# Ledger of designs, part 7: VHH binders against Global nitrogen regulator NrpRI (nrpRI)

Target 1, 323 residues: Global nitrogen regulator NrpRI (nrpRI), of Methanosarcina mazei (q8pxy1)
Amino acid sequence: MMDPQIERKLIEIMRVIHESDKPIGARAIADELNNRGYDIGERAVRYHLRILDERGFTRKHGYAGRTLTDLGENEMNDALIGDRFGFVISRIEEMAFRTTYNPETDKGDVVVNISYFDKDDFETVIELISYTAHAGYMISPRVRIFEEDSLEMSLPPGKIGIATVCSVTFDGLLLKAGIPVEPAYGGILQIENKKPARFLDLISYSGTSIDPIKIFMNRTPTSVLEVLEKGEGKILANMRQINSSAYEMTGKILKKAEKVGLAGCITLGEIDEYLLGAPVETGKFGAAVVGGINGICALEETGIEIETNPISTMLDYQTMKEI

## First folded at step 1 (VHH)

Design l07 (framework vhh_lunsekimig_d3)
Fold by ESMFold2-Fast, scan of step 1:
Structure l07 (fold): chain B 323 residues (1-323), chain A 120 residues (1-120)
Amino acid sequence: as target 1 above (323 residues)
Amino acid sequence: EVQLVESGGGVVQPGGSLRLSCAASGSTFSRYALYWYRQAAGIERELIASISTGGSTNYVDSVKGRFTISRDNSENTMYLQMNSLRAEDTGLYYCAAHYPSFGRTIYEYWGQGTLVTVSS
């Protein structure tokens, strides 16, 4: 089996070649990778280039080096989509494993989404995210702001970054307690009289290369603002499946998390029963969790231009501020 | 885990057409990227066409516009439609399936190959 770190190095080599305007050689590739924090020598790069050549992803130009083929460009684009949108089950598993947050101590790392917007929209962004979170349609009211000159994040001129808590944090909390969680669906959830009514649409986490939440952003509009104003409308939500043997323990853990402000689980299903119209596998129960970016959806509904990377990275929850 | 078997090879005249098939047993194709490779006598094996899980296709320059790769996930079968065949297209054609990753230490699933001969 291929080591994930070796796969990552191969992808990064292709990325360096893609970003070059001219054929690029092994020494130049190694130098660039070392500048990006990888510890790799020229000989190792030459070895990996031979693998890419054999697979038809790179074309050799004598001593001048390599370029990507059409096949290589396509594979690079697919890899960038997988990294960027965090849809792959392996990414959810990775981020859940890296979650260290303990509700009893209120310390440790949580999974976050990162969004970028124009600095001129800052006041509106903070206001709507705060209201959405306090209404219960985000995971947490804590955020972290990254300014243009931040040492922690490189931003384009005129942009501000914001980190919001991702629902995968719950997968991590439960995993830490010995409870594996199966992501089942991303979906559009109908809210009526300020309570969940039914899922209108569902996309399985298995079998797609793009995060289901990002697919819904393009296909079916949310109405988060309507939910905040009237108590009815459409929000993003995810459905998880958990083995029936963990039913009691799951409930206890989620109640502890809610007491310290991680309150995105809006309903637990009964064992073997459909939850809000969504199918649940025999021997399991469902858990419906709000999408971590509903506040971002509200901003898009106002016409604000905002880019989001879901399931983006880990962040120390103690460095996030309540808004 | 998947097992692949090619069929459809044969002898054709220049300018003729052939359709190659690659049938799978075991795991379904729906989760694998699929590839056609060609090996001529005295020449290294080359990748000529690919199709992703989502249906995106790519071709090497020498076959672009003449060959078409397609997949039928309901029948666990991949095809290569070969038109305007040339003498240089003569070779052993292999289908391959792998999970979309870049590792050499992961298993690539290969067929046994099917021979295509274009009359001189």
Scores: ipSAE 0.000, ipTM 0.112, lowest interface PAE 20.9, mean pLDDT 78

Design l08 (framework vhh_lunsekimig_d3)
Fold by ESMFold2-Fast, scan of step 1:
Structure l08 (fold): chain B 323 residues (1-323), chain A 121 residues (1-121)
Amino acid sequence: as target 1 above (323 residues)
Amino acid sequence: EVQLVESGGGVVQPGGSLRLSCAASGFTFSSYWLYWYRQAAGIERELIASITSGGNTNYVDSVKGRFTISRDNSENTMYLQMNSLRAEDTGLYYCARLPGYGSRWTDFDYWGQGTLVTVSS
């Protein structure tokens, strides 16, 4: 049984090899992974490539580098859990476009995540989500509850559904104001003394077939409960990139959104500067946004069984109620 | 039976102060998170302040710095200290405990009768 972090790196290396139109070598793989936000050197990539060779997932082509074997292609596809290249970016673009919410009027549709849990857990679920949201580690304290007999959602007997606001809502708010937003990375953010400190792990949205948030959720490397108790620990967060020309307007829009409870932007970076250790392209600034499901991560940390579909659908924000 | 009883409302001039109380009975007070909600005419009931069992507090931006929520576990009572009151603060103030299993989050069976705050010149 291998370390989950090593398994994740193996999958990302296989993804880089798959996306190459020719055999690819260790240095090129390391450079591409660094471009995708991974902190990995050529020597470490060579070590991981040996593991992939040993498992029969890669084939050597002398000096030209490696390609995936049929076995490696199948393993990568299985590991992606049905996600396809570009699917996550396409979904984000679709949901951002469908976002109509205007913080100045407090009207319109937001993007939501949908989670399902056993009705016996209802009180704990609402309390932890409320606490996490009001502590500033979710997008909004507004939720929508779906009972097992709901006409809006088909639920199994004994289950309750909850909709929470998704961070893609910010992409939509800014797009509606004429500001395109680029999702850059999903990641694990270290909190120290109730302040963002640095990204510990990053997965680029560029070139990936799997939702980075799903990878982190399944491996549960967060410690949201510790952050709530001590002001120290790990949360889910996303990095956005925005053109430097929109810097002032972005700040104004996010402040207005915060006043109506959409307070998930942890920090804005300076133009042309890395943000919390995450790379930012020249001509842009970064925006670190909390993951919309940190309250769900806190519930998973308590041992509660909860299934989550991130970036699930649109809901009228006025039908969501503060908890 | 779980019971919450609000008191302390009244008529005050803008800039004035009031302290609201919520006296609780029928449950282990120290174990629960508690909330203050406000309902003004023609506006949906809104959460304005919360306090956890551990004493951590949260507020909506419009009251932050002006209102202070606190609890006294020995007296089974929660308070809302309201300073620098504005006309927009006029409304019926409710205290609440989160409802139990199977209830909608909107179905606060444990809400008290409310206490009216009127800010008028």
Scores: ipSAE 0.000, ipTM 0.108, lowest interface PAE 18.6, mean pLDDT 78

Design l09 (framework vhh_lunsekimig_d3)
Fold by ESMFold2-Fast, scan of step 1:
Structure l09 (fold): chain B 323 residues (1-323), chain A 121 residues (1-121)
Amino acid sequence: as target 1 above (323 residues)
Amino acid sequence: EVQLVESGGGVVQPGGSLRLSCAASGYTFSIYALYWYRQAAGIERELIASITSGSRTNYVDSVKGRFTISRDNSENTMYLQMNSLRAEDTGLYYCAAKGWLYTSGSTYHYWGQGTLVTVSS
């Protein structure tokens, strides 16, 4: 590759061309990029378009401008996948760093997911989230509710928002104690007799452009309601890898967090051993944590329309109420 | 309107047992966290036991191991089984339901009228 600044601009130019439903010219590309916050002039766009032409990524349409070739479309899609992968990992790192919650004082900020739904569904939403949390399939039974007129959150008319604790909060707790945590897999975990049995499906964080939890939410493999009723079925869970040197300290921190209502670490693996069927690197151990949105999955299973932004923001844990 | 009605209070000798009931009408019982409070003469009302919508229980230390809180959502009834009763357990027992008001996003309490428990030798 060339200069990273040039490569980034090439990708952004290809994105603008891809999003155009018609051939687009250098002036229009520059104007669109400036509207998106990039500081770039028409001359610089023309320079970059020449590079794209030379690489076979764009086709000229005379006065009308350029379109992407099949090669350019493939390159842009590959680059966007790489960007999205970086965005997911960077988001996890950012939120872990911003976590200030201290289990000893019960003070500080935790990472939350934000969901919103119709007011008419409020009682059912509270009941199912509460039930899922108290059954042990959420990170915490504490939530925060946002009304239409909330200054903290802009909601569509007729909607109510709810914040639930995100599993990235554990990454933050461990980071503050000096323990680096590697996100390994998001997945679907089989529960049998109210105990974790095995991962049925896994998506590596290193191999995805989209948060694995969002991918699984859009499929039908979860059966949280079945788990709540019968003690068997499928839930969302994540696996983390941690260096074996931190094994004892990790266990102590997770036990301390559980005592103050931040549960959801279902099980710790043994050093150098696979955990629930998921591979673990030599010199590390696995930690399986429930997905912070299993209660939301239960609601979707009932047919309730609910939209969720995972790893959304930070909230002061003291402002969240037990349900 | 939502109503809570306590029953099962009475006079009992030390070491005896009583079972209190709290029957609910006019709402969906299963969504509520439920509480038993006790008010003794000259003492402010105190929380003695709770049960969440998911059936997780909590007790004040003085009754732990002697009292058991439970709920039957099909009967819209909450119970407090009181064993090994002591003179200091004498008081008015109130049930309460805590739920959510969607218009304010805040909790609210529905209270019963109370049932008297007297432990006397």
Scores: ipSAE 0.000, ipTM 0.104, lowest interface PAE 19.3, mean pLDDT 78

Design l10 (framework vhh_lunsekimig_d3)
Fold by ESMFold2-Fast, scan of step 1:
Structure l10 (fold): chain B 323 residues (1-323), chain A 120 residues (1-120)
Amino acid sequence: as target 1 above (323 residues)
Amino acid sequence: EVQLVESGGGVVQPGGSLRLSCAASGFIFSSNALYWYRQAAGIERELIASIFSGGSTNYVDSVKGRFTISRDNSENTMYLQMNSLRAEDTGLYYCATSRYTYGKYGVDYWGQGTLVTVSS
């Protein structure tokens, strides 16, 4: 199950596919990896190729084998950096810089997460994501759906892709206004009486080469369905810390974003105070934001198989549709 | 109100060509994905061509290399250039757009349809 050792093998397989001039099969991949000093058989490669197919990183060409999708190329290149400490912070900085969305004009690019699921689950996926977004546990009710073999995104056979707005979009909005933002923690947030109560668990962004949200998806289950039904339970959230001098301007920008449907900031903390139990550095205040994939977590809770890449890419917000 | 109006259908001999047009109003055309669907008598509508806001296109295998979808954002019009027409291309052709870009279940808005008959 998706530990760091498995992730490294997936990256090495993608490198072999990338270096091939034509589609490549499991036997040839295994042989090439053995030539590079890895001890892996064809059966294990087939297992890992299924994972890559499910994530939308590889495309099947019948018996000829597989090639990387554009998403797979991007993931492989990102993972080359992911062996280095601070990769997630660098990714957040890059995506914040690439954010061009302006709430005053309702134009520009936002940061999105990408998820994949079986096409037969489409109606259930849309219904539950819509419900979660309108309940306030996602960044935006706007999504972008990608069909099988869409030319905007390569998908595995029988799969549909969905883009949901990522919380890093707020980092970008603040950056464009001249406000530096420090990502602090990804975490599991307890909801009580339909309001945030406290963080139950936290992972520092500076303490890992893997996105904390990916770690939580594999480690600690959410209960988004419980929150939707009775106003209590566990959701994904993250926290930023910001210099105290930007307190008033931050509040104004987040209120403007909320008015145009980007309403994921749950709570701003007080200067020098812990926020929802999470530590905040002296001279700063915290900003807690819902995880952009809570609707996806709700789907996983129903037993739907879905793969998710947080902080995946940029999309023009005007191409995203309200659900 | 979203409206889609097709034109350009007609009778053509095998190997001939037709160009379909879809005039759109009531939405920001340049931001929407647009589709051509085909429905033969007694058969469910199938997606045959897609064009996305960024200009990328997708085609069903049976029309690849023969049909070309295009858009003119300044005129709010989408086109389908059909070459090397075959008898099996006969059917009603529908212009469509959606709140989503996914196939059959993602289409919210349809044109009236235009009939294409390929007959010798």
Scores: ipSAE 0.000, ipTM 0.140, lowest interface PAE 15.5, mean pLDDT 80

Design l11 (framework vhh_lunsekimig_d3)
Fold by ESMFold2-Fast, scan of step 1:
Structure l11 (fold): chain B 323 residues (1-323), chain A 123 residues (1-123)
Amino acid sequence: as target 1 above (323 residues)
Amino acid sequence: EVQLVESGGGVVQPGGSLRLSCAASGFTFSHYALYWYRQAAGIERELIASITRSGSTNYVDSVKGRFTISRDNSENTMYLQMNSLRAEDTGLYYCAAGPFRLGYSTSPQYDYWGQGTLVTVSS
């Protein structure tokens, strides 16, 4: 039960801190928010800063004030995306462009999601992510773990970070081969007898400023644990549209990627055919790819508190380890 | 210095019982998943039992209902209680500590290993 008014205040406070070129204190934050039309005092700002500290979004610098942590910067980037039409598509395009991974050489950078959780949950997190990945419901069984003292990632005390491969990596692989890919839908995919059956719910990427996967995570409509136990239930998946002229080359690239551990493409559609009930534009074919965070959805289903930033950053695939 | 030391091995009659211990030093025992492996002559080393940080256990089918793995974080020690022993249980038993792994695998890359203790089941 989160109050929308409190969440908006937290986001606006983080925005003020993000826009500051130096650490900023509660009084200066309150003054800036009042200049932006918010009726908030220094005491209320101090209260909200404690919530942000608790969530690991802010770091104290004594009397100098606060800055955002890496986790806080990611949350602010998500909030900025939510303010801008088409920004999700721009983010996908940026990350696809930055993808350097080549399945022919097994070298280069992939797109990752970053998740943060309490270190006391580490064994369960590794167990469920590994199980979900090896069952075929994540992009790759390779992950990167970030300890609280890691130089690669700033983490709040008592937290562990985990990087998992993002489906946008496939957009990048295809882009580097000269194949333009259109992100079509994020959705909920029904699994029956361990096979994809149909999309139950779809959100178009072209009509949203918020990542469809984040929308589905907030609704928690998945049943990944049921899929793992019984071979039936609901997972996150994305649908891409690709021009029919690239059909043969796309199949070859995805098969090569599968051999080196990027096996998240569940199915390719036929040219001009709907894929798993999802519409496909004439002259194109669909590609259904698992959501890179299905293992995280399984963890949320057990009641574990975990925060996830999808399409977060680039990571060298060779530094990721199988679990 | 990371060290795991097994003890409790020996000769036992078929149908008998034996308890193995593995004492750990040089690392934070409570942060690790713990494993017992068995190496029989002419057979690749196999994972027999595992216990997670939270106490969840798993066993290879041949020992289910007969063997029990447990851990004592305050004593930095893990145990393997072996009941209803069979001739096929003869082998070198190794303890290991490492990240949790789902399912059964041999020689995990990140495990710390003991030197092994011999268990012989014979008349």
Scores: ipSAE 0.000, ipTM 0.123, lowest interface PAE 17.8, mean pLDDT 79

Design u01 (framework vhh_8h5u_2)
Fold by ESMFold2-Fast, scan of step 1:
Structure u01 (fold): chain B 323 residues (1-323), chain A 121 residues (1-121)
Amino acid sequence: as target 1 above (323 residues)
Amino acid sequence: EVQVVESGGGLVQPGGSLRLSCAASGFTFSYSSYAMGWYRQAPGNQHERVAIITSGGSTNYPDSVKGRFTISRDNAKNTGYLQMNSLKSEDTAVYYCAARYGWSTRPYDYWGQGTQVTVSS
């Protein structure tokens, strides 16, 4: 669980960095926060800056200090809008509602994550995302590429954007069939012999204004590359809770989605039973789904700089190309 | 013993065509197993990438050969191909086939010995 008080301090530190037009150090950040009425010292700020670095929200400029990454700018803006308990759940509900994709017709809008990276990394990015998707550790092998001069996305010179399908698309499919879905946890899932074994770490969706997937990208190491090579290691996955009355219908919908290439539901749990070690509320069953950005995690494992906005927007699935 | 072996090189006139083959032994291709690539090197020049096909079948080419060269693979024959059309004198080089499984090693894991392509009138 993330502490809401710590999250608030991280947001305020990011705001100070954003308002600085130059890299800023821990002492200067502490002084500025004290001028704004916060009681915080340089040592505490340095500790929080390490957390922000680990989450990919800040970039270190040697002894000059920190600036915000694009991911950090987006998180700060999201936090300023959604400084409310359950904001991430509200965003999931919004995107699920906007989902129009129908697996019977293979048409409509899906929820996507958007990542961007240096154009020089294009070949490695496409290869590794393709490999991860075809190995079954992403929602779909379909992506959409955005060039730096794309009308659909504003990108800095030298950058390329890529959209990948988000697991919230499943929440939308189920909602359209009349099945309410409760997001429970984002987590790190252990794979053994190409099969799910257990969750190693979990973050509740209800306790944070920051998407657990964003936190895990920078906190808990994945080993997607190991899974691709050996069939064992750690991937991102999400766990959902669904009312027991919907058990049969949920299974049918997920099988239909899988037949048209929206795979990623690794395991449906039994009613009232823990799923892969994750707790499930009585009267419900769990559904474990791969994270839509495991290919992006694999790229980060190689040392490639890639920034990601999970649950970013809607995209017409027909405009996405298999890779 | 895992190997990749190139064939199909030779002397050809400008504007001509050649098809290179890359036969793999000691392993079999599958839907999710190997990426294949073609690289070339001319005397006095650095190595350059010519074409790549991913495990899923996606392809990529540099501008120097795009539209003229086509990479493909036949998993049943355990063989990759490079179809080279509208050959130019600057395409003269030794062509190497490479294969990669997994991403712990970013460079290609297996390289062939190369096959000479000479474009001359």
Scores: ipSAE 0.000, ipTM 0.156, lowest interface PAE 17.3, mean pLDDT 79

Design u02 (framework vhh_8h5u_2)
Fold by ESMFold2-Fast, scan of step 1:
Structure u02 (fold): chain B 323 residues (1-323), chain A 120 residues (1-120)
Amino acid sequence: as target 1 above (323 residues)
Amino acid sequence: EVQVVESGGGLVQPGGSLRLSCAASGSIFSRSSYAMGWYRQAPGNQHERVAIISSGGRTNYPDSVKGRFTISRDNAKNTGYLQMNSLKSEDTAVYYCAKLYPGYWGSDYWGQGTQVTVSS
């Protein structure tokens, strides 16, 4: 977990780099931050730049210094819009509250991710998302397609949009049933013999204002295609913690959701036990849920260019088509 | 093939003790661990958890029975136990044993229940 003070310093460092017309070095960054009221030395800036390099937010230019990557620009802009600490948690809370879907009636709004891609890739995109969903590595096989002339989405010329169900939908389902859910970690999950084995990497939601999923996009790559072909490899997954008093009710709700195609809960833990190597607080149990964009990761692995806005908006689940 | 059978219920006076046993056999997976739980249902009330013991031996109890009831298990015998002390009239219920596979929903197995009556 990152200290909120450290996250604040990382965002300010990115801001200084963004405002520079040329690559900028640690000393120049430290001097500028001190001019802005921060008490930070060159050594500390060099340490923080290493963290930003590891997260894929900065690019080295030898002795000339660093520039922001496109991902770094996006993360800085996201941080400027919301509170530096807990921005992703606030977004999850908002979208969970807006969720109205009821598995018993199969009606209401779910949280979706929006992706868009070149229309020439349409058939491959649909096939691979369908395959990934039916293999159990997405939240739902239901999608919604937005064509070039759609009034619901403004697309660049030659692009098609696709909505896929986001894992935050489960937070909303449980919230509406009176069960508070704590997002704990985003992570990379090892699959062996078509079953979850262990988390290889974890980033705490509570310790950062940076979306863990975006951080993982610049770490060790997923191997969703390998999982689909051989039953072993790496996928995106999220881990949640829930109070032990809700254990039985959580299982019942998730089982009802699975019956109507929301089948992204890959495992529930035992009360007071770690789940797949991930820490769980005393008095709670873990719930590991597949990342809603694993099918998109598989497409990226094939070399298809696809842009994704995670936790993007709400859609009526009845308007989404099973593929 | 998975079976769960409870025993040890009966009539007891307030302040008395009972020990329930749960024999669990069979497996739905070749390599599986499971939690064991005790649940109860009084006439007119919903099912409620009384005790749970994890595959790792950790226990959890609601406040209503904490300090009075103790859950344990013998993995070699596939048997779970519930030791109930300082019984109250409010403890009167049918007690059910469950073999729980938390990671595999729909794979929870329940016994038929055993009646516990706390009355003078």
Scores: ipSAE 0.000, ipTM 0.434, lowest interface PAE 12.4, mean pLDDT 81

